# Designs tried in a protein design chat: VH-VL binders against Uncharacterized protein At4g17700. Part 28

Target 1, 164 residues: Uncharacterized protein At4g17700, of Arabidopsis thaliana (Mouse-ear cress) (o23610)
Amino acid sequence: MEEYEFLVRVREAGGFDIEHLMDTKPSSCVIGCREFDNNDDYNAHIVLFARMGIHKYNMIQGTNLQLSCVEKYNYRSPRVYSAFYITLIAKDPDACNSLVTFQTRVVEEGFNMTKLSCNIARPKPGPQENAALPRHSVDLEPVDVFYKGSLPEWPPEDAFNDNI
Below, E stands for the ipSAE of ESMFold2; O stands for the ipSAE of OpenDDE; V2 stands for 0.75 times the mean of E and O plus 0.25 times the DockQ between their complexes.

## First folded at step 12 (VH-VL; framework fv_lutikizumab)

Design w04 (from t04 with heavy chain T28Y; at its last look DockQ between E and O 0.51; V2 from the best seeds 0.00; counts 0 for: pae E 2.6 > 2)
Fold by ESMFold2, look of step 12:
Structure w04 (fold): chain C 164 residues (1-164), chain A 118 residues (1-118), chain B 107 residues (1-107)
Amino acid sequence: as target 1 above (164 residues)
Amino acid sequence: EVQLVESGGGVVQPGRSLRLSCSASGFYFSDYAMSWVRQAPGKGLEWVAYIKYDGSNKYYADSVKGRFTISRDNSKNTLFLQMDSLRPEDTGVYFCARERDYEWFDYWGQGTPVTVSS
Amino acid sequence: DIQMTQSPSSLSASVGDRVTITCRASQGIYDYLTWYQQTPGKAPKLLIYDASTLETGVPSRFSGSGSGTDYTFTISSLQPEDIATYYCQQYYNLPYTFGQGTKLQIT
């Protein structure tokens, strides 16, 4: 399959649920998928990006969703940026601690000044699925010790608000 | 500062060939995909060809497929368009444009005019 | 191929006016849409990508919105330097395709 044709199929699927496409992926595509289970440790930068999405949603919608776990992510990493499509479980304290499946897309640009942007942050459209088996709870300690000197600079809070 | 400078345009007879060049500076050329986009006199824009950052994938508009060849030399920061079997319909200004791997064109050159006429 | 249709083809307005240009795709393009400005005798310039995101250095009077097949470009308060032709472009699929352009004049 041609690379751009595969990319169109990823775009048609919305980027978050693409596992069924991966057996047709051309080797030239730099796209990967990761699904977590209860025994997996999270990459600390994925936790950071998940928190960005929830924070942006909370600020815009006036909610107080809290990160419970990360279910999976897909990433696309061409040379000049990486885009992460993260599916996570959030807890809503204002709805009796109900769980919601939540989606966020975070883009990291590293060529010039490092820039993080979040342009999708929402409860998953359509019926909310029952929570899968519990994941590792997300570590709330600072992630810098897991990523000595490797985390991107945290942009000002207003930088997140400019990218819906 | 990102700069793209096209050259090699001119006036040619139908059926002849031209080779366009685009010299890039101010960025890591080998990290970016590139395209050619053309504009007929007084008309809109038409995408012509795409090349991936390493040259491994090339795509063409149907109007030029089989006649035009896009290529790049990453060691010289140069993009090329070989235009064979030129037709009057190929007349226009040809722009090189930078993109981030099947995304928008964030920088454009100033263009080089091509006229195909008897 | 995805056909992009802009409206209007030309437009005259006064300084300070709100200007709206629309772009319709022949199928859903999932916000993979860009707006360009082309001043006379110059190359196109990126204004807006991803349907609604302003490129760095673009004045805030420019904005984009829409979804699915229908997209809108707005200048909230027209300035003399905004005289140009404006193009939308989809980058959802190859071939990339452009609207036919909207020529904006100042009255």
Scores: ipSAE 0.507, ipTM 0.785, lowest interface PAE 2.6, mean pLDDT 84
Fold by OpenDDE, look of step 12:
Parts: C-alpha cells; sequence; structure tokens
Structure w04 (fold): chain C 164 residues (1-164), chain A 118 residues (1-118), chain B 107 residues (1-107)
C-alpha cells in the first residue's frame, strides 16, 4: 500500500478508530495507535489535549463535561506537526454523572507547544453505547502544574472578525 | 521569512528537456514535503509532482508521469523538476510549493515560466 | 480522480459586498479542502485550510464552510485588495485537484 493510500484509509475511518488499519500501515507512515498509559511519556500532553477538547466543547455548548479518563489516542506526526485523535470518557454532572464517550482532535505545531489547535471536540457520533466504566481514572499527578490550572476561555468563532 | 524561488524556465521545442530548480530559505527545508504545481496561460492550477521530506516517496500527475522527475537536495535546500519529452501542453508557469505531509500548500514561489513551442 | 467544480467562474461585486464562492467535489473529501488567493502575476496564497480554518495572518473577513462534497468560501466585506482569482483544492487524495478558479473583480 502506498503511503498516501494508507492516509486516505485513515481519513475515511475518521482518524479515531483506525486500529484495524494498522496491520497495513507502511513503515514510512508516522501514524500510531496507543492505549492510554499513565507511564507514557506523552501522558501529560494527552491529558492536556483531552481537557482542551472538553473545554472547547463546554464553552461552545454550555455544558460542564468533566474528563474522567482517556481511553486511547491515535497520532499522526510528520516532522512539521503532530495530530492527536483522542478518545476519552467524560462525566456529565448535569446528567447524573452519566458517562459519555468523547472525541477530540488536537494538533500541535512547533517544538514547544507554541501552537495548538482543536478542530474536533464532540461526543462520539452514533449510538452512545453505555460508556464502559472508566478503566482507569486519569492520574493528574504527573501532569505539570502549569497544565492543571483552569483553561482560558475559548474564543468565539467571531472573536477576531473585523468589525468593518 | 519563508522564501521559495524558482528558476530554470525558458522556451524549448517539443521533445526537449528542461530542469527547474527551486531554492528554499527561511525554514528547515528537510522537514517539509514539496510539490510542483503548474498553471497554463490563462488557466487554473494543476498539481504536477510531490516529493516527501527525505525524497523517499514521489508521486506524479498522470499527465507528467514517466516524463517528469522530482528530486531534492536537502543539503542545498533545493527542489528540482527534471522535465523530459516536453509537450506544448506542458507550457505554463511552474510553482514550487511547500507542503505539509500530504496536506495543503502553505507557501508558494513566484513561479518560473516554461514555454514549449515548435 | 476527484473533480472539483467551482462556481461561479467569474464574479463582480462592489466594495463592502458579501461574496460567496462554492466548490463541489465529485465525492466526499471530508473537509480536506483549501482555498487559495492568486493575484495576477503572483503566486497563490493560502487563505483557508481544512475547509474552515483561517491561515495565520489572513484577514477575518475570509471564511470557509461546508462538509461532504459542498464547500463555500466567503468574503464578508469585499475590499479592493481582494481582487484576485480564488481556487479551491482538495488534498483528501492524490492527485491533488483544484477548482477551475473564480475570478473576482470589483465594480
Amino acid sequence: as target 1 above (164 residues)
Amino acid sequence: EVQLVESGGGVVQPGRSLRLSCSASGFYFSDYAMSWVRQAPGKGLEWVAYIKYDGSNKYYADSVKGRFTISRDNSKNTLFLQMDSLRPEDTGVYFCARERDYEWFDYWGQGTPVTVSS
Amino acid sequence: DIQMTQSPSSLSASVGDRVTITCRASQGIYDYLTWYQQTPGKAPKLLIYDASTLETGVPSRFSGSGSGTDYTFTISSLQPEDIATYYCQQYYNLPYTFGQGTKLQIT
């Protein structure tokens, strides 16, 4: 399989559930699937990105979802950026702490998290099967204090519109 | 500042060869995929060829496959397009463009004109 | 190959007008769409990628929307410097393909 063809398949799958494609992944593709592991070097970043997605959604929808756990994340990391497709479980305190499977895509550009973007932040589409009980609670202890604070208010889409 | 400067264009007869160069500066050239995109006179844009950051993968439009060869010298921050067996329909301005890995083109050169005519 | 059908081919509007350009793909491209601006004799300039994300430094009067096969480019308030030809491009699959372009002029 050609490299670009594999990417197309990943794109067709939506980027989040691509485990079934990985056996056909060309070696040249810097794409990976990972189960969330607290011992992972990217744990702190993934948690931050997960929170970012939830925060964006909350700001836009007026909800108060809370991160319960990160289930898995996929990544595409060419040299110039890293995209993370994160599947997480969120609690909805407004719905008796019901669990919801949540998906977010966060892109990191630059070497020092200089530019972060989140273009997907939503409950997983489709029949919300009873989100399985969190396998493991997110351990925030390893997360840098800088990332444990409250996230800034998400700017509205029209925040930078020219008032002309 | 990101800069891409094409050169090597000119007027040639059909069947002849031409080699285009694109000099890149202002960024880590070896980290980016590059593409050539051409534009026939008064027409739209047509993707021509792609090369991965390390040159390990190359792709071509069907219209140029077998005739054009894309290459790069990362040590010299230069992208090349070897154009063989040129045809009149290859006439146009050729742009080098910086590409994210199989994504959009964020920077373009000014282009170099290529004219193939008898 | 994915065909990109852009409309209109040409458009004339007044300063301050809202301008809309559409691009239709022959198949779903899953928001892997870019909009470029090209002024005469100049290189194309990236305006929007991923269908709706504004490139850094691009004025906020430019925007993109759409999904599936149908996408829209909008200039909320046309400015004199916006005279150019605009192109959509899909990067969902190779070969990359462009719309035929929309030549925008100011009346």
Scores: ipSAE 0.845, ipTM 0.951, lowest interface PAE 0.5, mean pLDDT 92
ESMFold2 (binder alone), look of step 12: mean pLDDT 93; pTM 0.929

Design w05 (from t04 with heavy chain Y32W; at its last fold request DockQ between E and O 0.29; V2 from the best seeds 0.00; counts 0 for: pae E 2.1 > 2)
Fold by ESMFold2, look of step 12:
Formats: sequence, C-alpha cells, structure tokens
Structure w05 (fold): chain C 164 residues (1-164), chain A 118 residues (1-118), chain B 107 residues (1-107)
Amino acid sequence: as target 1 above (164 residues)
Amino acid sequence: EVQLVESGGGVVQPGRSLRLSCSASGFTFSDWAMSWVRQAPGKGLEWVAYIKYDGSNKYYADSVKGRFTISRDNSKNTLFLQMDSLRPEDTGVYFCARERDYEWFDYWGQGTPVTVSS
Amino acid sequence: DIQMTQSPSSLSASVGDRVTITCRASQGIYDYLTWYQQTPGKAPKLLIYDASTLETGVPSRFSGSGSGTDYTFTISSLQPEDIATYYCQQYYNLPYTFGQGTKLQIT
C-alpha cells in the first residue's frame, strides 16, 4: 500500500495502539513497535521519556503519579525527528495507590536529544473515547529538555515550566 | 537559516512544457520531504506534488497526474517540477515548500509565476 | 478528498477587535490542521500547526482551537500588520487540501 495510506491508518488509531497494523506496513515507513514483559530490560531513553510525560501531567494537574512500568511504545522516525508513543502504568498515591494506564507522546529533534518535547500526557481514555479525542487532549506547552549522561527519577521542575 | 528560491516560470502556450527549479540552502536538504503548491490568480492554494527526502515516494494532485513530474537532486540541493501538456488552468504562482514528511509546510519560497495562455 | 470549508470569505474589523475564522473539514482530521497567513504579494507563512500549537516567533495574539471537523482561528486583538488572507489546511491525508481563504481587512 502507499506509504501515506498506512500513515492514515496509524493516525486513525491514535498512534499508541498500532501493533495490529504492522503486518501491512510498507518497508519505506520508518515505524517500529516494542512491547515489554516482566523479563525485558527497558531502554534508558524510554524510561526518561515516560517520566517526562508523567512529570508534565503532574505539574499541570497537580497530581503525584509515579511510574510503575512501561508496557510498550511505538515510534516513527522520519529523518528529522523521532516521535515516541509510550503506554505505561502509573501509580496514583492519592487514589489508594491505584494503577492507571497512561499515554505520553515525546518528540526528539536533532542529534543526541538536542530538543525534547511532550505534547500528549494523559490517562488512557476508553477505546470509543480515544477514537473521538483530539490528538492534543491535554494542553501541553512545548518544552526543550536536555538529559545528559544520567537518568534522574524526575526531571527538574523548571525543565517543564519554561515558556509557560 | 532556511532559504528556498524558485525559478523557471514564464509565459507559454497551451500544450507546451516548462521545468521549474527550487534551490535550497540553510538546511540539510536530503533530510526533508518537499512539495510544490500553486496559487491561481486571485484564488486560493492548491497542493500539486510531493517527494520524499530520498526521492523514493512521489505523489500528485489528480489535476496534474500524468502531466507533471516531481524530482530532486540531493547532491545539488535542488527540487524540480517538469510540467508537460500545460493547460490554461495551470496558470498561477508555483511555490516550493519543505515538510517534515507528510506534515505541515514550515518554509515556503516566494514563488515563480507561470502563465499558460492561448 | 477532504474538503475544507472556511468561513467567512472576507472580514472587516477594527484595530483591537477580536477576530474569529472557522474551518470545517468534511470528515474528522484528528487535529492534523495548520493555519497560514499570506500577506499581499508574499508567500504563505505558517502560524499554527497541530490545530493549536503556535509556530516559534508567532505573536501570542494568534491562537487556534477545535477538534474533529470544526476548527477555529482567533486573533485576540487585531493589529494593523495582520491585514492578510488566512488559510486553513489539513495534512491528515493526501491530497493536502486548503480552505478557500479569508481575506481580513482593517477598517
């Protein structure tokens, strides 16, 4: 199929749940999927991106969600950027440590993470709600965040307040 | 800083050909997809053609399919539009624009005018 | 093809006025929408992408909103330099399609 036709299917699915589409992916598309189980090691950058999304949500919503694990991610890497669609489990201490499935989209631009931005950070909506939800269902400001040499548990608070 | 400069426009009779060029500088041209967009006199914008960063995918508006050919030379940072079998309705200003592969056009050239008159 | 219907086709307003332009898609486009400004004799300039995200260097008086099929572009306080034609464009699917434009005039 044509590359753009496949991309339309990815867009219709919202970018987070696309594993069922991958057997129809044209070889020209630079899209990949990774799912984790209890025996997998996480890529360090994915953990950082997951925490970035949770931290941004916490700052905007006044919550204290904590990362529990990463379930999966999808990425699209056309030459000038990489977009990561990460599905994770967060723990909510303010709701008796209940677990919530959470989605975040992080875009990496430039060589060696020169610019990171997060434009989706939300509890996963229901399937019917997700299909009708705007791509930017949480108002997030673009934020340049640089992570160098180490992976802190949370980014500094001011890393997400820039340009707000 | 990004710069896109179109050339090769002119006045031609219907049925003739023109070849447009777009010279790119200030960015890594071979990393970016490119499009041509046209604007008829006093009218709105119409997308014409798309080419992927490596030239592997090309797409055309139905109004020009089979008559126009988009191409690129990444070694010379140049985008081309070969326009054959020109019609009066092809008259307009032709812009080249860069895009992040099926996304928005973040930089446009100033355009080159094309007039097809009988 | 996804048809983009832009309203109004022209608009006159005074400096300081709030200006609203609408764009309706013939199907849901999931926020894959841009707004461009074209001043007379010039190329279009990107103002807003992803329906609501301002491009770097664009004044904060410009904003975008909406979802699904219905999108809105707003200038919160019109300035003399805002005289232009404004276009919406969907990039959800090929062919990319534009609204027919809204010519903004200053009274």
Scores: ipSAE 0.596, ipTM 0.819, lowest interface PAE 1.7, mean pLDDT 84
Fold by OpenDDE, fold request of step 13:
Structure w05 (fold): chain C 164 residues (1-164), chain A 118 residues (1-118), chain B 107 residues (1-107)
Amino acid sequence: as target 1 above (164 residues)
Amino acid sequence: EVQLVESGGGVVQPGRSLRLSCSASGFTFSDWAMSWVRQAPGKGLEWVAYIKYDGSNKYYADSVKGRFTISRDNSKNTLFLQMDSLRPEDTGVYFCARERDYEWFDYWGQGTPVTVSS
Amino acid sequence: DIQMTQSPSSLSASVGDRVTITCRASQGIYDYLTWYQQTPGKAPKLLIYDASTLETGVPSRFSGSGSGTDYTFTISSLQPEDIATYYCQQYYNLPYTFGQGTKLQIT
């Protein structure tokens, strides 16, 4: 399988549930699937990105979803950027603390999170399977103090565009 | 500032060869995939060839397969397109474009003209 | 190959008008769509990627929308400097393919 063909399969699958494709992954593809592990060096970043996705959704939809746990994440990391496809469980305090499976795609560009973007932030499409009880609470301790706390308001999409 | 400057275009007879070059500056060239895109006179855009950041993967449009070869020298920040067995239908302006890995072209050169005529 | 059908091929409008260009893919491309602007004698310029994301530095009067196979490019208020040919391009699969282009003129 050619590299671009594998990528097409990943794209067709939406990037979140691609475990079944990984056995056919070409070695040249920098794509991986990870289960969230508190001992992983990327935990702080993943939690931050998960929170970013939830925050974006809340700002747009007027909801107050809260991160319960990160279930898994996939990544695609060409040299110029890293994209993270995060599947998480969110709690809705406005709906009797109901759980919802949430998906977010966050792209990191530059060194040390100099540029972050989020183009997917939504409840997982399909029958809302009663999200299984959170297996593990999200540990926010690994997040750098600089990134702890509430995120700023989500900027408009044109915030960085100059009216020339 | 990102800059891409094409060179090597010219007028040649059918069956002849040309080698195009694209000089890149203002970014880490070796981190980016690159493509060639061409435009026939008064016509639209046509993708020609792709090369991965390390040169490990190359892909071509069917119209140029077997005749064109894309390559790069990362030490010189230069992209190349070797064009063999040129045909009149290859006539057009050839652009080099910086590509996110199998994504969009965010920067384009000014283009270099290629004319194949008897 | 994925065919990109762009319409109209040419368009004339007045300054201040709302302009709409459509692009239809022969199959679903999952928002892997780009819009470019090309002024005469110049290289194409990236305007929109991922179907609806505006490139940095591009005026807010430009926008993109759509999903699946059908996508739309919009100029909310046409300006004199917008005279150009516009192209859609899919990057869902290789080969990359472009629409035929829309030549935009001002009346």
Scores: ipSAE 0.887, ipTM 0.961, lowest interface PAE 0.5, mean pLDDT 92
ESMFold2 (binder alone), look of step 12: mean pLDDT 93; pTM 0.939
OpenDDE, look of step 12: ipSAE 0.848; ipTM 0.954
ESMFold2, fold request of step 13: ipSAE 0.545, 0.563, 0.568; ipTM 0.802, 0.806, 0.807
ESMFold2 (binder alone), fold request of step 13: mean pLDDT 93, 93, 93; pTM 0.941, 0.942, 0.944
OpenDDE, fold request of step 13: ipSAE 0.881, 0.885; ipTM 0.960, 0.959

Design w06 (from t04 with heavy chain S35H; at its last look DockQ between E and O 0.34; V2 from the best seeds 0.00; counts 0 for: pae E 6.2 > 2)
Fold by ESMFold2, look of step 12:
Structure w06 (fold): chain C 164 residues (1-164), chain A 118 residues (1-118), chain B 107 residues (1-107)
Amino acid sequence: as target 1 above (164 residues)
Amino acid sequence: EVQLVESGGGVVQPGRSLRLSCSASGFTFSDYAMHWVRQAPGKGLEWVAYIKYDGSNKYYADSVKGRFTISRDNSKNTLFLQMDSLRPEDTGVYFCARERDYEWFDYWGQGTPVTVSS
Amino acid sequence: DIQMTQSPSSLSASVGDRVTITCRASQGIYDYLTWYQQTPGKAPKLLIYDASTLETGVPSRFSGSGSGTDYTFTISSLQPEDIATYYCQQYYNLPYTFGQGTKLQIT
């Protein structure tokens, strides 16, 4: 399957849930996928990108979601930018600390995170919502490379075994 | 600032060849896929050809396949279209366009006219 | 190949009017659609990508909407400088294809 045709199938799947396609990925394709279990350390970039998505959602919707953990991400790293499709668990303190599966797309341009943008930030759609994703231009300021926050606490292990 | 400048257009008879060039500046040319798009006089736009950032993959419209060859020289920031066996229906203005990694065309050149007439 | 059908083919309107152009794809294109403006004698200019996202520097009177196969481009209050031909284009799959264009004229 050529690189372009594989990318079309990724687009059909919405970009976030592509594990079923990875067996057919051409070696020339610049798409990677990482799933986390309860023993994995996150890299600092993924935590930052996950927090960006949550904060954008909170700003627009007036909510107070907090990052609990990252379940998985996949990324496209062509020469001009890197795009990260992150699936994470957020905690809603205003809803008895309920957990929400959440999706965000963050684009990094330039070296060392000098320009970041987030164009998808949402609770994961249910099966009845089609693959079409909302896309909006977002005017975000660049985020400094030195941003370091405490990692969120993991939910109970049984809450993640279905999602890791 | 991003600039794309086409050249090499002209008036030729059917069956002859032309080679178009597109000179790129203001960005890292070797990071971008490039396209040719044409427009017949008074008509709409027609996609012609695509080339990947490193030249490893090329696609052509059926109307030009086997007659046109897209190529690039990343050391000279130049895109090429070799047009062989030209036909009157190839007449039009030829634009080079920059693609953002299998997405839209964010920058276009001003075009170079090609006329194929006896 | 994905056919893009644009309507109307031409349109006359007055300054200040709301203008609507539609574009229909022969299959779903998942919002991978652009709108271009082309003034006579010039290259196309990108106005909208991802069906509804305004390119930087494009006036807010321009907008796009739609989903699936049916997409709409709107100018909320027509200005004299908006005289142009407008094209939709899908970039879902190669070959990328364009609508036939809508020639917009001011009366």
Scores: ipSAE 0.050, ipTM 0.595, lowest interface PAE 6.2, mean pLDDT 80
Fold by OpenDDE, look of step 12:
Structure w06 (fold): chain C 164 residues (1-164), chain A 118 residues (1-118), chain B 107 residues (1-107)
Amino acid sequence: as target 1 above (164 residues)
Amino acid sequence: EVQLVESGGGVVQPGRSLRLSCSASGFTFSDYAMHWVRQAPGKGLEWVAYIKYDGSNKYYADSVKGRFTISRDNSKNTLFLQMDSLRPEDTGVYFCARERDYEWFDYWGQGTPVTVSS
Amino acid sequence: DIQMTQSPSSLSASVGDRVTITCRASQGIYDYLTWYQQTPGKAPKLLIYDASTLETGVPSRFSGSGSGTDYTFTISSLQPEDIATYYCQQYYNLPYTFGQGTKLQIT
């Protein structure tokens, strides 16, 4: 399979559930799938990005979802940026602590998280699968304090409008 | 500041060859994919060719496939387009454009004009 | 190939007007759409990518919206410096394809 063709298939799949495509992945594609709860250097970042997605959603929707666990994440990491497609479980305290599968896409540009963007932050569309049984709770104890702090208020879409 | 400067354009007869260059500065050239995009006089934009950051992968528009060759020299921060068997319909301004990884073009050169006429 | 149909081909408006340009793809492109601005004799300039994300440094009067096959580009308040031709482009699949362009003039 051609490199771009594989990318298109990933795009068609939505980027989050692409495990079934990995056997056809060209070696040149810097795309990978990871299960959480492993010794990964990016675990702390993934947790932060997961929180970022939840925070964005909460600010926009007026909800108070809380990160319960990260199930998995896929990544696309060319030389100039890294995109993370994170699937997580969130608790809804306003709904008797019900669990919801949540998806967020976070893009990191540059090194040291100089630029972060989140363009997807939402409950997983369609039927919720395995939402009632969290796989593994996120342990924030080993996470650096930098990633455990409160997130700033999410700016509204018109925050930078220069219109009078 | 990111800069892309095309050169090598000119007037040639049909069937002749021309080699375009794009000199890049202000960024790590070897980290970015590059494209050629052309624009016929008074017309819209047409994608021509793609080359990966390391030159390991290339794609071409059907209109130029087999005639044009995209290449790069990362040590010289230069992108090339070898144009063989030129046709009148190849006439236009040729732009080099920077792209991250099969995404949008964030920076363009000013273009170099190519005229193919008998 | 994915065809991009841009409308209108030309547009005249007054300073301060709201301007809207549309782009329709022959198939779903999943928001992999860019809007460029090109002034005469100059290189195209990136304005919007991923259908609705404003490029850094681009004035907030520019915006993009849409999904699936239908996308819109909007200038909330037209300025004199906005005289240009605007192009949509999909980068969902190769070959990359552009709309035919919209020439915007100020009356």
Scores: ipSAE 0.822, ipTM 0.937, lowest interface PAE 0.6, mean pLDDT 92
ESMFold2 (binder alone), look of step 12: mean pLDDT 92; pTM 0.907

## First folded at step 13 (VH-VL; framework fv_lutikizumab)

Design x01 (from w05 with heavy chain D101Y; at its last look DockQ between E and O 0.32; V2 from the best seeds 0.00; counts 0 for: pae E 2.2 > 2)
Fold by OpenDDE, look of step 13:
Structure x01 (fold): chain C 164 residues (1-164), chain A 118 residues (1-118), chain B 107 residues (1-107)
Amino acid sequence: as target 1 above (164 residues)
Amino acid sequence: EVQLVESGGGVVQPGRSLRLSCSASGFTFSDWAMSWVRQAPGKGLEWVAYIKYDGSNKYYADSVKGRFTISRDNSKNTLFLQMDSLRPEDTGVYFCARERYYEWFDYWGQGTPVTVSS
Amino acid sequence: DIQMTQSPSSLSASVGDRVTITCRASQGIYDYLTWYQQTPGKAPKLLIYDASTLETGVPSRFSGSGSGTDYTFTISSLQPEDIATYYCQQYYNLPYTFGQGTKLQIT
């Protein structure tokens, strides 16, 4: 399979549930699927990105979802950026702490999180499978104390417009 | 500042060859995929060719496949387009564009004009 | 190949007007769509990617929306400097394909 063809398949699948495609992944594609592991080097980053997604959603929808656990994440890292497709479980305190499977895509550009973007932040579409009991609680220990606080308000679209 | 500067355009007869160059500056050239996009006079944009950051993958539009060759010299921060067997329909402005890995073009050069006429 | 059809081909509006351009793909492109601005004799400029994400430095009056096969580009308040031809482009699959362009003029 050609490199671009594999990417098309990944895109068609939405980027989150692509485990079934990985057997056909060309070696040249820098795409991976990972179960969330607290010992992973990206654990702290993934948690932050997960929180970013939830925060964005909450700001837009007026909800108060809370991160319960990260189930898995996929990544694409073609040198100049890294895109993370994160599947997580969130608790809804406004709905009797019901669990909801949540998906978010976060892109990191540049070195050391110079630019972060989140273009997908939503409950997983389709019949919400009873979110399985969180396999692993989010271990916040790996997260720098600086990032353990509340996230700032999501900036408006014109927040960085220099023409104003 | 990211800069892309095309050169090598000109007027040639059908069947002849031309080699375009694109000089890149202001970024790590070897980290970025590159593409050529052309625009016929008074017409829209047409993707021509893609090359991966390390040159390991190349793709071409059907209209130029077998005639054009995209290449790059990362040591010189230069992108190339070798155009053989040129046809009148190849006439247009040729842009080099910086491409995110199989995604959009975030920076474009000003273009170099190519005219194929008898 | 995925065909991209823009509408309209040309548009004239007044300063301050809301301008809308549409782009239709021949098949679903899953929001892998960009909008470019090109002024005469100049290089195209990236405005929007991923259908609705505004490129850094681009004025907030520009926006994109849509899903599936149908996408929309909007200028909330047309400015004189917005005179240009606008192109949509899909990057869902190779070959990359562009809309035919929309020439925007100010009355």
Scores: ipSAE 0.843, ipTM 0.939, lowest interface PAE 0.6, mean pLDDT 91
Fold by ESMFold2, look of step 13:
Structure x01 (fold): chain C 164 residues (1-164), chain A 118 residues (1-118), chain B 107 residues (1-107)
Amino acid sequence: as target 1 above (164 residues)
Amino acid sequence: EVQLVESGGGVVQPGRSLRLSCSASGFTFSDWAMSWVRQAPGKGLEWVAYIKYDGSNKYYADSVKGRFTISRDNSKNTLFLQMDSLRPEDTGVYFCARERYYEWFDYWGQGTPVTVSS
Amino acid sequence: DIQMTQSPSSLSASVGDRVTITCRASQGIYDYLTWYQQTPGKAPKLLIYDASTLETGVPSRFSGSGSGTDYTFTISSLQPEDIATYYCQQYYNLPYTFGQGTKLQIT
């Protein structure tokens, strides 16, 4: 399968739920995924991005969702930017601590997280909604500087062979 | 400031060859994919060829496949289009364009004209 | 190949008018659509990507909308400098394809 053909499949799926596609991914394709279980420590930058998505959603929608855990993320890092499609569980204290599956997309441009933007921040759509299409759930604005502390090294991923 | 400057266009007879160049400055050329896009006189735009940032993947429109070759020299910040076996329908202005990873063209050169006629 | 059909092919309007151009894809393209402006003698300029996102520095009078196969481009209040040919382009799949263009004229 050619690299662009795999990307078409990822685009059809919306970027968040792509595990069923990964068996067909060409090794040259700069897309990866990580799923977490109850034994895993999270990468610090993924937690930061998850909280960024929740925080912006809360500010715009007037909610008080809190990060409970991260289920998975998919990423795309073709040198000039990194995009993260994060699926997480949020807790809603105002609804008897009910759990909400939540999706957020965060794009990092430049070194040291000098420009971050959150383009998607939403509760995961139900089965009757078209979750496979890209959607803008909330009007979110980019941020130039979000975090200035040290962060863990970016997780190494197999298969990204097109970098210098 | 991002700058893309095409050169190498001209008037040639059918069956001849031309080599187009695109000089890039104002950005890290080796991090970006590139494409050639052409515009026939008084007509719309047609994508011609794509090359990945490290040169490892190349794709062509069917109308030019087997005749045109896209390439790049990242040490010289230069994109190339070798155009062999030129036909009158290849006539047009040729733009080089910057893209990320199979996405839109965020910067275009001003183009270099190519005319193929007897 | 994905065919992109623009309508109308030519459009005349007065300064201050609202202008709408449509673009139809031969299949669903999942919002992977870009709008370009080309003034005479110039290269195309990116205005809108992802169907509705304005590029940095583009005036807010420009907007894009739509989904699936049907997309629209709108100028909310036409200005004299907006005289150009406008192109939609899908980047969902290779080959990238463009609409045939819409030539916008001032009455």
Scores: ipSAE 0.549, ipTM 0.803, lowest interface PAE 2.2, mean pLDDT 84
ESMFold2 (binder alone), look of step 13: mean pLDDT 92; pTM 0.927

